# Miniprotein binders against Catabolic L-serine/threonine dehydratase (CHA1), part 18

Target 1, 359 residues: Catabolic L-serine/threonine dehydratase (CHA1), of Saccharomyces cerevisiae (p25379)
Amino acid sequence: SIVYNKTPLLRQFFPGKASAQFFLKYECLQPSGSFKSRGIGNLIMKSAIRIQKDGKRSPQVFASSGGNAGFAAATACQRLSLPCTVVVPTATKKRMVDKIRNTGAQVIVSGAYWKEADTFLKTNVMNKIDSQVIEPIYVHPFDNPDIWEGHSSMIDEIVQDLKSQHISVNKVKGIVCSVGGGGLYNGIIQGLERYGLADRIPIVGVETNGCHVFNTSLKIGQPVQFKKITSIATSLGTAVISNQTFEYARKYNTRSVVIEDKDVIETCLKYTHQFNMVIEPACGAALHLGYNTKILENALGSKLAADDIVIIIACGGSSNTIKDLEEALDSMRKKDTPVIEVADNFIFPEKNIVNLKSA

## First folded at step 6 (miniprotein)

Design m46 (from J23a with M36L L63I M66I L70F E73M)
Fold by ESMFold2-Fast, scan of step 6:
Order: C-alpha cells, then structure tokens, then sequence
Structure m46 (fold): chain B 359 residues (1-359), chain A 81 residues (1-81)
C-alpha cells in the first residue's frame, strides 16, 4: 500500500529467562513512525479515490492533531500528493510542528487542547473552503470506521506471518496494545473477527496513570470523560474512548491495565539501550508487559507456559526524544525522593476530574 | 509472602474506609465531584502499587474503590432525575 507498509512480526527476547514467546508487531516501522499510517492512510486513500472517481470536486485533507495522528495524515497526503491542513493545539512541541510542515502540509496553531483545535478547524478552516471545487476529507485521530478498518490489516499480516513460520494461531494467548481513544483496539478486534479469533484471543489494553479513560470506563461500566490528562504519554491523552471501543470491550475477552509514567519511561529507555530503537511512552506502556510478565499474567488470569505466544503491538510514535525521556525520568526520580509532608509546603499535582453524571 | 507488601495491603484496606467516609460527607454536602476525586485519587495510588508489585491483591482493593465510586454515581444520577 502507498500509505502504509507491511511490518514484520518478530520474536522479541526480553532480558532474563523467557516465561513465554513474545512477538512484536513493528508498527514503529510505518511511514509516519506509528500504526496510525494504516488507519488514517486508509481513510484518506479510500475517500480520495471516491472523490476522484466522482470527478466533480478535488479532495483536500483536514486534521486536528499535533501528535501521531496529524503526522500520519500529513505523511499520507505527501505520498498521495493531496493538499493537507493540520490544526494543532498551542502546547504542541515545535519538533512535531516541524515534522508535519516538512511533509508539505500547512500547520495552523490554535486552541488550548484538541477539542478547541478541532473546533477551529471546522469553524474557521473547513467552513471557508469553496465547497463547489473542494470536497473535504476530515481526519479524526481515532474515531472513524475507515480508520479501524485500516488498523485491522495488521491482523491479516500477523495471521499470514504465523502461517509462514508454521506457527498455529492457537498458541497465541494474548495481544497487548496501548489504548488512547481505542482506534487501535477497534482495528485489532475487527481483524480478529475476520478470522474467527475474537472470542479466543484476549486483548490486554494498556494505559498510563492519568489518561486511563478506558480502564475507568470498564470498571465503572459506562463511558466516562476525563477533565484533565496528566500523563506524559500524550499520545494516549484523549478525554474519551470511542463508543465502539466500550462496546467491543464488553462483548469480547478484554483486559485492562494501568502503568505509572515512571515505569513507562524506564521501559522506553531500557528498550532503547537494549534494542537500539527509540519508542515513545504510549508504545513503552505496551512493551512494559514484556518486561514485567507478572502484570501480564494477572491481567490474563492465568500463568504463561514457555511455549505460549504473546503478541505486543509496538505501536511506535515520535512525540518524545531520548533526551526528553531522560530529563523526565530524572525529574520524577528526584521528586519521588521521600519528603515528609508539611501541610503548608506540600504541592499536589493537578488531579483528574471525571464527570460521570453526563457520561 | 513479603511482610512489607502485606503491611501495604492492610494500610490500603484501612484507607479505603477512611476515604469512603470523607467521600460520603462531601457527597452529602453536594460536593459530588470532590467526593469522586478523592476516591479516584485513592484508586490511582493503589494501582501504582499494583504496577510496582504485580500483586493482584492491590487490584482487588482498587476494584472495591471503583465499586464505591459507582455507588455514589448511581445515587447522584437518581438524585438529579
């Protein structure tokens, strides 16, 4: 495909004695550096082909993410020679803005958070196009059926690669993936449904503390909205999950785990040192379960045998540099130094507020 | 069994009851979001120990906190109808 690559499925040997056979699906090798190339690329490509066949208007792509989703949209547009405009929140790192601009996309900085940037895109950008000449393709970061369909292609590749290695899918005891808004999770479920595996292979969805909307929604039994996201894993930092994600999680064998930012950053750096691959915190959250199999086994509700297979989606991403991760870890380690609480001197971090009445 | 882990389990069990009483007092005064916030803070703290130890007993306590959050939400929704 022009917009995404077939990525390898390879054995990953975590340090120490193996409790199971780990395989990584290397989505970090996608054109945009993350799995987002599959879903967002699929949405853009299918929409552009439809518009071009209709022949009445020209396609133009609009997205409102300063993270991996915006970069995936811009990368797909560069490959398809489509005009692209990305609106990003004011807090978006200069490095990400530059990466998006370097594809040839227009970047507009507006809004304090994603919802404000998205409103600006719709109200001040998309509403101003010449609708007789241009048909807009709007790219949501995760909540679109064509995005989920695109992500589902990774299961086709996983099944094909296992067959080519003469490995039975019956050996797969779990798939581990990070959950933000749930687009990746939805795609995995849809891929598994296609092969009749959705009822057999459990999915372990991983979040970080401070952006664990999925975990909280599942435990409470209804979708919830977070007022504030406090995790360093900004790629997982959505206030809500898709409705489809909640529906799939209740229908199928889904487990949910939450990992602390400090542990995730340590995993990212450990992975970089051991395997020479830079991964961002969202990706590190899923990979952490390969380093700490006790959490994985507790989530699955069973002990893993040495011949059991666990697939981890190395989802990728480009939101952080190694230097960013090292500085964040140093800051957290110094803060974690035991300090006696003094009522007048202790400062609590900003806290999440969940509006469960309107969720 | 690690004696330090058992001590932490016992401490969290005690704190669940203490924070629950405080949350009910806040809820009774109409401060529903503050009540839910302190319960969620406790949940997150317990989950940190689950992550660090891999010990499912921390997850069991965290689930009890979430069940109490759900109880307050249900009461709040009923009251607001």
Amino acid sequence: as target 1 above (359 residues)
Amino acid sequence: MDPEVQKRIDEFRKRVEEVWKKAQELFDKGNTEEALEILLDLYLEIMKFYEETGDSRFLDIAIEVIERIFKLMEEAMRKSQ
Scores: ipSAE 0.000, ipTM 0.153, lowest interface PAE 20.5, mean pLDDT 82

Design m47 (from J23a with L59F L63A M66W L70F)
Fold by ESMFold2-Fast, scan of step 6:
Structure m47 (fold): chain B 359 residues (1-359), chain A 81 residues (1-81)
Amino acid sequence: as target 1 above (359 residues)
Amino acid sequence: MDPEVQKRIDEFRKRVEEVWKKAQELFDKGNTEEAMEILLDLYLEIMKFYEETGDSRFFDIAAEVWERIFKLEEEAMRKSQ
């Protein structure tokens, strides 16, 4: 496809005793450096084709992310020769702004966080287009059916690659993926549904402590919104998961794991040393389960046999440099300030909130 | 833009103000649990439309409702101390 690559599915040998056979789906090799090329590329391409066939207006793409989603949108637009405008928050690193601009996309810096940048995009950018001439394609970072459909293509490739290696899909005992808003997870489920595997292959969704909206929503039994995101894994740092993610997790065999930031950063640096590949914390969270099989087994509720297969989605991303990771790790090993912060900084949409706090 | 989606957005914005006023009245009367429940019901309804449409304006409106829930929750905590 013009907007995404077929990525390899490769055996990964983690240090220590082999408890299972690990395979990585190398989404870090996508044109934008992450799996988001699949979903966001699909949304943009399908929308542009529809608009061009209608012939009344010209497509233009609009996104409000300084992270992997914005870069995926800009990369797809470069490949499709579509105008692209990305609004990014003021805290967005110059490196990410430059990466997006280098695709040919217009970058506007506005807003303290995603919501303000998105509001600016809608009120000051999209509201000013000539709606008679231009039909906007708005790119959400994760919550769109065409995005999930695009991500589902990785399961087609996984099934094909296992078959070409003469490996039965019955040997697959789990798929491990990182969960932010749930777009990746939704795509994996939809891909598995296509092959009749969604009821058979469990998915282990991994989050970091401080952005674990998915885990909290599952524990409470309803969707939760976080007031603050306190994890270094900013690519997982959405305030809410898609409602479809919650529904799929209730319907299918889904497990949830939360890992500490320190452990994830150490995994990222370890992986860089061993395999000469820089990965961001969101990707490191999923890979951490390959290094720590006991966590994986506990999540699955069963011990893995040596011939069992576990697939880990190496989701990629370009949010952090090695220097960023080293600095973050150093910061966590020492106190920045003696300020006491409230640990429970998320909001539970529970009907008995007052009763819980009053008791 | 889809006129039906725009109509729903306008309806939710109006309902946020109406439900907020009712929630404040209930809270002032000491019916804090009922006040929280009507706000949570509205929040979940708006979030369902966000899921169905993918239109981030529903998310923006839901976030406003959630900020108001948080405000009442903080006030309830202070009052209970």
Scores: ipSAE 0.000, ipTM 0.111, lowest interface PAE 20.0, mean pLDDT 83

Design m48 (from J23a with M36L L40I L44F M47L M66F)
Fold by ESMFold2-Fast, scan of step 6:
Structure m48 (fold): chain B 359 residues (1-359), chain A 81 residues (1-81)
Amino acid sequence: as target 1 above (359 residues)
Amino acid sequence: MDPEVQKRIDEFRKRVEEVWKKAQELFDKGNTEEALEILIDLYFEILKFYEETGDSRFLDIALEVFERILKLEEEAMRKSQ
């Protein structure tokens, strides 16, 4: 595909005695450095084709994100030669702004956090286009069916790669992925549904403490909105999950794990040292379960045999340097981070379904 | 309309059908990667002419090639099931 790469599925040997066979899906090798190239690329491509076939207007792409989603949108637009405008919050690091601008995208800095940047995009940018000449393609960071469809393509590749290696999918005992808003998780479920595997392969969704909206929603039995995001894993730092994510988690065999920020950063640095690859905290959270199989086994509710396979999505990300990770770890050693009390840190959003638990 | 630009558009429309036929032959022989490569190469070649001329007809042809890339990728995945 022109907007995303087929990525390797490779055996990963974590230090210590392995209880199972780990494979990583190397989404960090995507054009934007993360799995978001698949979903966001698919949304942009399908929308652009539809608009061009209609022939009445020209497509232009609009995104709000200073992180992986914004960079994925800009990268896809560069590859498709589409105009792209990205609105980023004021706290967005210059490195990320420069990366986005270097694709040829226009970057506007506005808003203190994602919601304010998104509001500015919609009210001050998209509302001012000439709607007779331009048809906008709005890119949400995770909540769109075409994004989930694009992410589902990684399961097609996983199934094909296992077959090419003469490995039965029946040996796959779990897929581990990081969960922010749930776009990646939704794509994995949809891919598994396509192969009749969604009822058979459990998904272990991993979050960090302070942005664990998925874990909290599952515990409470309905989607919630976090009032504060305190985790270093900013790419997981959405206040809500998609409604589809909650519905899939209730329908299928889904497990939830929350990892402490300190453990995640230590895993990121360990992985960089061992495999010469820089990964951001969101990616490190999923990889942590490969380093700590007891956590994984507890989540799965069973011991793993030596011939069992676990696939971890190395989701990638471009938001952090090694220096950023080292500074974050040093800061955590010097100051205690307050734990947010779950009962006081959420609200029920207007559009969330009440009582999504089985009647 | 520039006669040279029109000639180039006509040439690309013919090449799209020729390359598509070649890609399907390669795909049928199991050479899926090569089939996709020749379509992707054609897509970028046409897209470059769009950048140089600003003529949206080149973009229309490029997007037709891109639809066929997606179709072949979907067929490849179905056959690998």
Scores: ipSAE 0.000, ipTM 0.129, lowest interface PAE 20.6, mean pLDDT 84

Design m49 (from J23a with L63M M66L L70W E73A M77L)
Fold by ESMFold2-Fast, scan of step 6:
Structure m49 (fold): chain B 359 residues (1-359), chain A 81 residues (1-81)
Amino acid sequence: as target 1 above (359 residues)
Amino acid sequence: MDPEVQKRIDEFRKRVEEVWKKAQELFDKGNTEEAMEILLDLYLEIMKFYEETGDSRFLDIAMEVLERIWKLAEEALRKSQ
């Protein structure tokens, strides 16, 4: 595919005693530096082909995200020679704005957070296009069936690579992935469904404390929306998960793990030192379970044998430099961590119910 | 005071206790999703009657259900992973 790469599935030897065989799916090697190239690229490509075949209007891509999703959309548009406009929140780092602009995309800075940037995109940008000449392709960062379909292609590659290495899928005891809005998780489930593996292979979804909407929704048994996001893992910092994510987690064997920001940053720095690869906190959260197999075993509810296989999705991302990570760790060592009680930090959005005690 | 409204209030008070007992039984069996669903649905039904009648007694009952919803949510969050 022009918009995403087939990435390797490679054995990863974590330092210390290995209780299982770890394989990483190297999504960090995608054109945009993250798994988002698969899903967002699929949405853009399929939409553009349909519009071009119709021949009545020209496709133009619109996205709201200063992070990995915006960069993936811009990267796909560069490869497909499509016009692209990305609206990013005002707090977006200059480095990320420049990275997106360097693809050839137009970047507009507006809104205090994602929802405001997205509203601006829809009301002030997309609503103003000449709808007789341009057919817009709107890119959500995670909540779209074509995005999930694109992400599901990584399971096709995993199955193929295991076969080519003469490894039975029966040895796979779990897949570890980070969860923000759940687009990656949805794609993994859909890929597993295609091979009849969704009921057999558990998925361990990893979040960081302060953006653990998925974990909270599963514990409470209802989709929740966080009022505030306090985690340093901004790529996981969505206030909600997709409804499909909650439905899949209820249907299949899904485990949820929450990691502290400090442990995640330490993992990112450790991984950089040991493997010469810079990873952002969201990616580090999943990789942490390779360094700490007891957390993984507790999540799976069973001990891992030496011949068991665990696949970790090295999801990638470009949100942080090594210096950013070092400064974040130093800051955390010097400050008391702000505590927000989870019970005071959510609402039930589908039912329109708020916690009046926290008002 | 309308006798029909009073009968409906008495019915809701009885249903709060019945639904709460059922929610606790479901929660204890690990059916947290169903436990929360029946409580949330009851809250919304009572609030609809408050909006239609303006009678503060419906709001009082709804607030009692809301407090129990948050109590159950806190219990769910406290359970070990």
Scores: ipSAE 0.411, ipTM 0.810, lowest interface PAE 2.9, mean pLDDT 90

Design m5 (from J23a with L63F)
Fold by ESMFold2-Fast, scan of step 6:
Structure m5 (fold): chain B 359 residues (1-359), chain A 81 residues (1-81)
Amino acid sequence: as target 1 above (359 residues)
Amino acid sequence: MDPEVQKRIDEFRKRVEEVWKKAQELFDKGNTEEAMEILLDLYLEIMKFYEETGDSRFLDIAFEVMERILKLEEEAMRKSQ
């Protein structure tokens, strides 16, 4: 609670005749502007406690993201008065570097891509610390059990808010969330498990075309790695999902939707115009299903009744300005590329995949 | 070894128990956020002394407070179930 906010669960009225009752979980109101405050904050606090109990060394926090994960780590460290170093790729916008530095975190610019920045962090920064004095806390952007546990706290709040509004959880027809590496999805599943709801409430995981590793892994029936990420939704742009994400998707009622970048950007701008809130493409991907209930119905395999409830995780993010979104849309329009909405988890086979070995 | 530092450590250990009792009273009354705030304020005060002295014993005490914050968070979630 000290590293994340309780966020509201509020009815969202999308334009047009509503086929269901939509509620948004406003994770965009977190201290870092995204749901990552929950999971990354939990990782940092629990790791610091474990380090201290082991009597090893003083904890110091390290992350290699110029996006939401790095900003969440820096924000949590500012709140907890812990030293924080973030390594960001050279292409990271000055705005994001400034945001991270303004928390008090050290920012080092190195590497052309996340993988190079992460390698630099591990080999040139973490390996050079005085190991007799400092114990590093490495913040992965999604693949860590403490991160998933932290994210699961949003389900506790959703259940509480539904009860306070005299709404039965039995009316919830689905939860919609964006999927990158699957940290958010894992947290939602774990929260639902805690309430005995994981077998009852389907989750609709949304990706954009060009970073749809989750959809492709489900289609092929085993985890895959993408060689290239081509989507504008950089917050979803991971080459792999967590192994736990794949296992949960096989065990529980999980649906997968892939939408085009152009549709996502248009949704972000539409939402900004109607609700005065700037959202990045990753968040817009989930919100797109609130504007386009036919896609949601196809994913769920059933029609939504007027009294059915759908919860969308407004996951947030601070990577994009309105100007960035407008420029991206203009670029796409000039290319005259056909727009395809994919509400099915079966997409065109990719030459861009590598099958990963099973355990 | 500085006698003044030892005195401050002893004072913080005593305050941890006092603030914890107050936090539990607030939590039991449903004032969960206020309980978290007084614990966080104590944690940050102790961390300031760690930054000034470099003495890891302040870090030990601070993280005891952090652990108690997490315990209240877990208990609040359990009560919500």
Scores: ipSAE 0.449, ipTM 0.821, lowest interface PAE 3.0, mean pLDDT 87

Design m50 (from J23a with Y43F L59M L63I M66Y)
Fold by ESMFold2-Fast, scan of step 6:
Structure m50 (fold): chain B 359 residues (1-359), chain A 81 residues (1-81)
Amino acid sequence: as target 1 above (359 residues)
Amino acid sequence: MDPEVQKRIDEFRKRVEEVWKKAQELFDKGNTEEAMEILLDLFLEIMKFYEETGDSRFMDIAIEVYERILKLEEEAMRKSQ
């Protein structure tokens, strides 16, 4: 596809006493540097094709993310020659703003956090377009069926690559992925459903402490909203998960793991040293389970045999440099990191009742 | 607020202490899953009243129950090590 790459599925030999065969799905090799090229690219491409076939209006893409989602949208637009506007919060790093602008996208800086940037995009940018000439394509960071469909393509590739190596999918004892809003997780489930594997292969969803909305929602038994995100893994730092994510986790064999920021940063730096690849904390959270098979086995509820396969999604991302990670680790080693109680940090979202006439 | 709402709040505050005591007894006996389940059931029941009434006192009680769930979870993790 023009908007995403087929990525390799390769054996990863973690140092130490690994008892299973680890394979990484190298989503860090996508055009945008993360798996988001698949889902966001799919949404943009499908929407643009539909609009162009209709022929009445021209497509333009709008996104509100200074992170991997905004960069994925901008990268897809560069490849498809589509106008792109990305609204980013004021705290967005100059490096990310520059990276997005270098694709040719327009970047507007507005709002103290994602919700304010998104509101500005909708009320001050999208509401001001000439709706007779332009049909907008709005890109959510994770919560859209076309995004999940795009992400599901990685399972097609995993199944194909295992088959080409004469490896039975029955040897796969788990898939490990990081969970923010759940778009990646939803795509994995949908891909597994396509091959009749969703009831067979457990998924271990990994979050960091301070952005573990998925873990908290599963424990409470209903979706919750975090008031504040305190984790360094900003790519996982959504206030809510997709409703579909919660429903899939209730239906299928899903396990949830929460890892401390310090452990994740150490894993990112260790991975950089050992494999010459820079990964951000969200990606490092999943990879941490490759380094620490006891955590993985506890999550799965069983010991792994030497011929068992575990697939880790190396989801990628460009939110942090090595310098950022080193500085964060140094700060953690110094005293006085504020502690926030999880119980004080969530609310329940208000229910929206939709009338048939408004839908 | 309605006197019936106040009565329900008072009932839930009393039940938090009763269910907590029962959960600790179950946990000490090794029935960790059942201990967590009765706390979660109470939490969900309180949250339904919060959603229906919008009265923040139900949310305050629910948060207290959630804090106790986290406390038992930490103790369970410590014992498994």
Scores: ipSAE 0.000, ipTM 0.196, lowest interface PAE 16.4, mean pLDDT 85

Design m51 (from J23a with D41E K48E S56E K71E R78E Q81E)
Fold by ESMFold2-Fast, scan of step 6:
Structure m51 (fold): chain B 359 residues (1-359), chain A 81 residues (1-81)
Amino acid sequence: as target 1 above (359 residues)
Amino acid sequence: MDPEVQKRIDEFRKRVEEVWKKAQELFDKGNTEEAMEILLELYLEIMEFYEETGDERFLDIALEVMERILELEEEAMEKSE
């Protein structure tokens, strides 16, 4: 594809004696450095083709993310030669702003938080285009069916690669992925549905403490909205999950794991030193389960046999450097951080209140 | 309208059909990567002309090539099952 790469599915030998066979899906090798190339690229490509067939307006792409989503949109637009405007919050690192600008995208800095940047994009940028000449393609960071469809392509590749290696899919005992808003998780489920595997292969969704909206929603039995995001894993730092994510988790065998920021950063640094690959905290959260199989087994509710296969999505990301990770870890070791009670940190969003499974 | 631009548009329309036929032959032989590469190369070449001229007709032709790339991706997915 123009907008994403077929990535390898490779055996990963974690240090020490493994209780299972781990395979990583190397989404960190995507053009934007993350799995978001698949979903966001699919949204942009499908929308541009639809606009072209209508023939009345020209497409322009608009996104409001200084992180992996914004960079994925800009990267896809560079590859497709489409105009792209990205609005980023004022706190966005200069490195990320420069990275997005280097694709050829226009970057506007506005708003203290993602919601303010997104409001500015909609009210001051998109609302002012000539709607008779330009049809906007709005890129949400995760909540769009075309994004989920694009992400589902990774399962097609996983199934193909297992077959080409003469490995039975029946040996796959779990897929581990990081969960922010749930776009990746939705894509994995849709891919598994296509192969009749969604009822057979459990998904272990991993979050960090302080942005664990998915875990809290599952425990409460309805979608919740966090008031504050306190985790260093900014790529997982959405206040809500998609409605589809909650519905899929209710329908299929989904497990939820929450890991501390300190453990995740230590895993990122360990992985960098052992395998010469820099990964951001969101990616490190999923990889942590490869280093710590007892956490994985507890989540699955069963012991793993030596010939069982677990696939971990190495989701990627470009939001941090090794120096950033080292500084973050040092800061955590020197400071006492107050614990925020989960019960004081969420509200029930009107649009997402559905069936309550437990009171 | 520039006569030079019109000639280039006509040339690209003809090449889309020729390259598509070649891509289908490569795809049928199992050379999916090569089939995608020749379509991608054509897409990028057409987009360069769109960037230089601003003529929407080049964009229209480029997006037709993109549509055909998506068709091959769908077909490749079906073959892998």
Scores: ipSAE 0.000, ipTM 0.211, lowest interface PAE 19.1, mean pLDDT 84

Design m52 (from J23a with E33K E74Q M77K S80R)
Fold by ESMFold2-Fast, scan of step 6:
Structure m52 (fold): chain B 359 residues (1-359), chain A 81 residues (1-81)
Amino acid sequence: as target 1 above (359 residues)
Amino acid sequence: MDPEVQKRIDEFRKRVEEVWKKAQELFDKGNTKEAMEILLDLYLEIMKFYEETGDSRFLDIALEVMERILKLEQEAKRKRQ
């Protein structure tokens, strides 16, 4: 693919007693360093083709994210030679701004958080283009059907790689993925639906404490919106999940796990030392279950046999350096940080009212 | 319009069909990666002329190439089943 790579599905041997066979889908090897190359690349390509057919106006790409989504949009545009503008919040690290600019994308710094940056993009950038000449392609970080469709391509590759290795898909007892807004989860479900596996293979969605909107929504039985995100896993730090994510989780065999930031950071550093790969906290959250099979077995509700297969999506990401992780861990070891009670940190959003009736 | 620009547009339209035929032959032989690479190379070359001239016809041709790349990707996915 021109905007994303086929990534390997490889055995991962976690230290300690082996209770199952772990395979990682190495999405960290994508051009943007994360799985987002698949979905965002698909959105951009399909939109550009539609624009050519509809009115032959010039496509231009617009995104509002200083994280993995913005970098994925910029990387795809660099590969396709499409104009790209990314609006990032003021708190975005200079390193991420520089990475995005280095693709050739225009970066505008505005807004205190994602919603303000997104509003600025729509009201001060996209609304001021010449609509007779330019048709905008707006890139949401997760909530778009073309994005989910693009992410679903990883299941095609997983199924083919298992067949190529003479491994029965019946041996797959679970897929582990990190959940922020749910775009990755939606893509995995759609891929599994394509192969008639969505009712057979459980998905274990992993979040960190302080950004666990998915877990809370499932426990309450309706979509919620977090007032504040307190987790270091900024790539998971959306206040809401997509409506489709809640609907899929109600329909299919979905399990939810929440782990502490400290455990995630320790996992990231451990993985770096053992496997020479730097992973950000969102990716470390999913990988933590490979190191801690008892948590995984508890989530699945059953013990794993030695010949059972569990696939972990190594989702990637560029949000943190090793130094950032070490500093975060040092800070956590020295501070007694108060735990925010879940009941004090959510509201019921009007945007998702219909989802309560479908659930 | 500049006669040189029109000549280049005509050349690119002819090359799209020639490169597409070669890409299909490579794809049918299982050389999917090479098929996609020659189409991407053509796309980038056409986009360079769009950037230099501002003539939207180059963009139209480039996006036709992108559509064919996407079609080939979907066919590759079907072959993998």
Scores: ipSAE 0.000, ipTM 0.419, lowest interface PAE 11.6, mean pLDDT 86

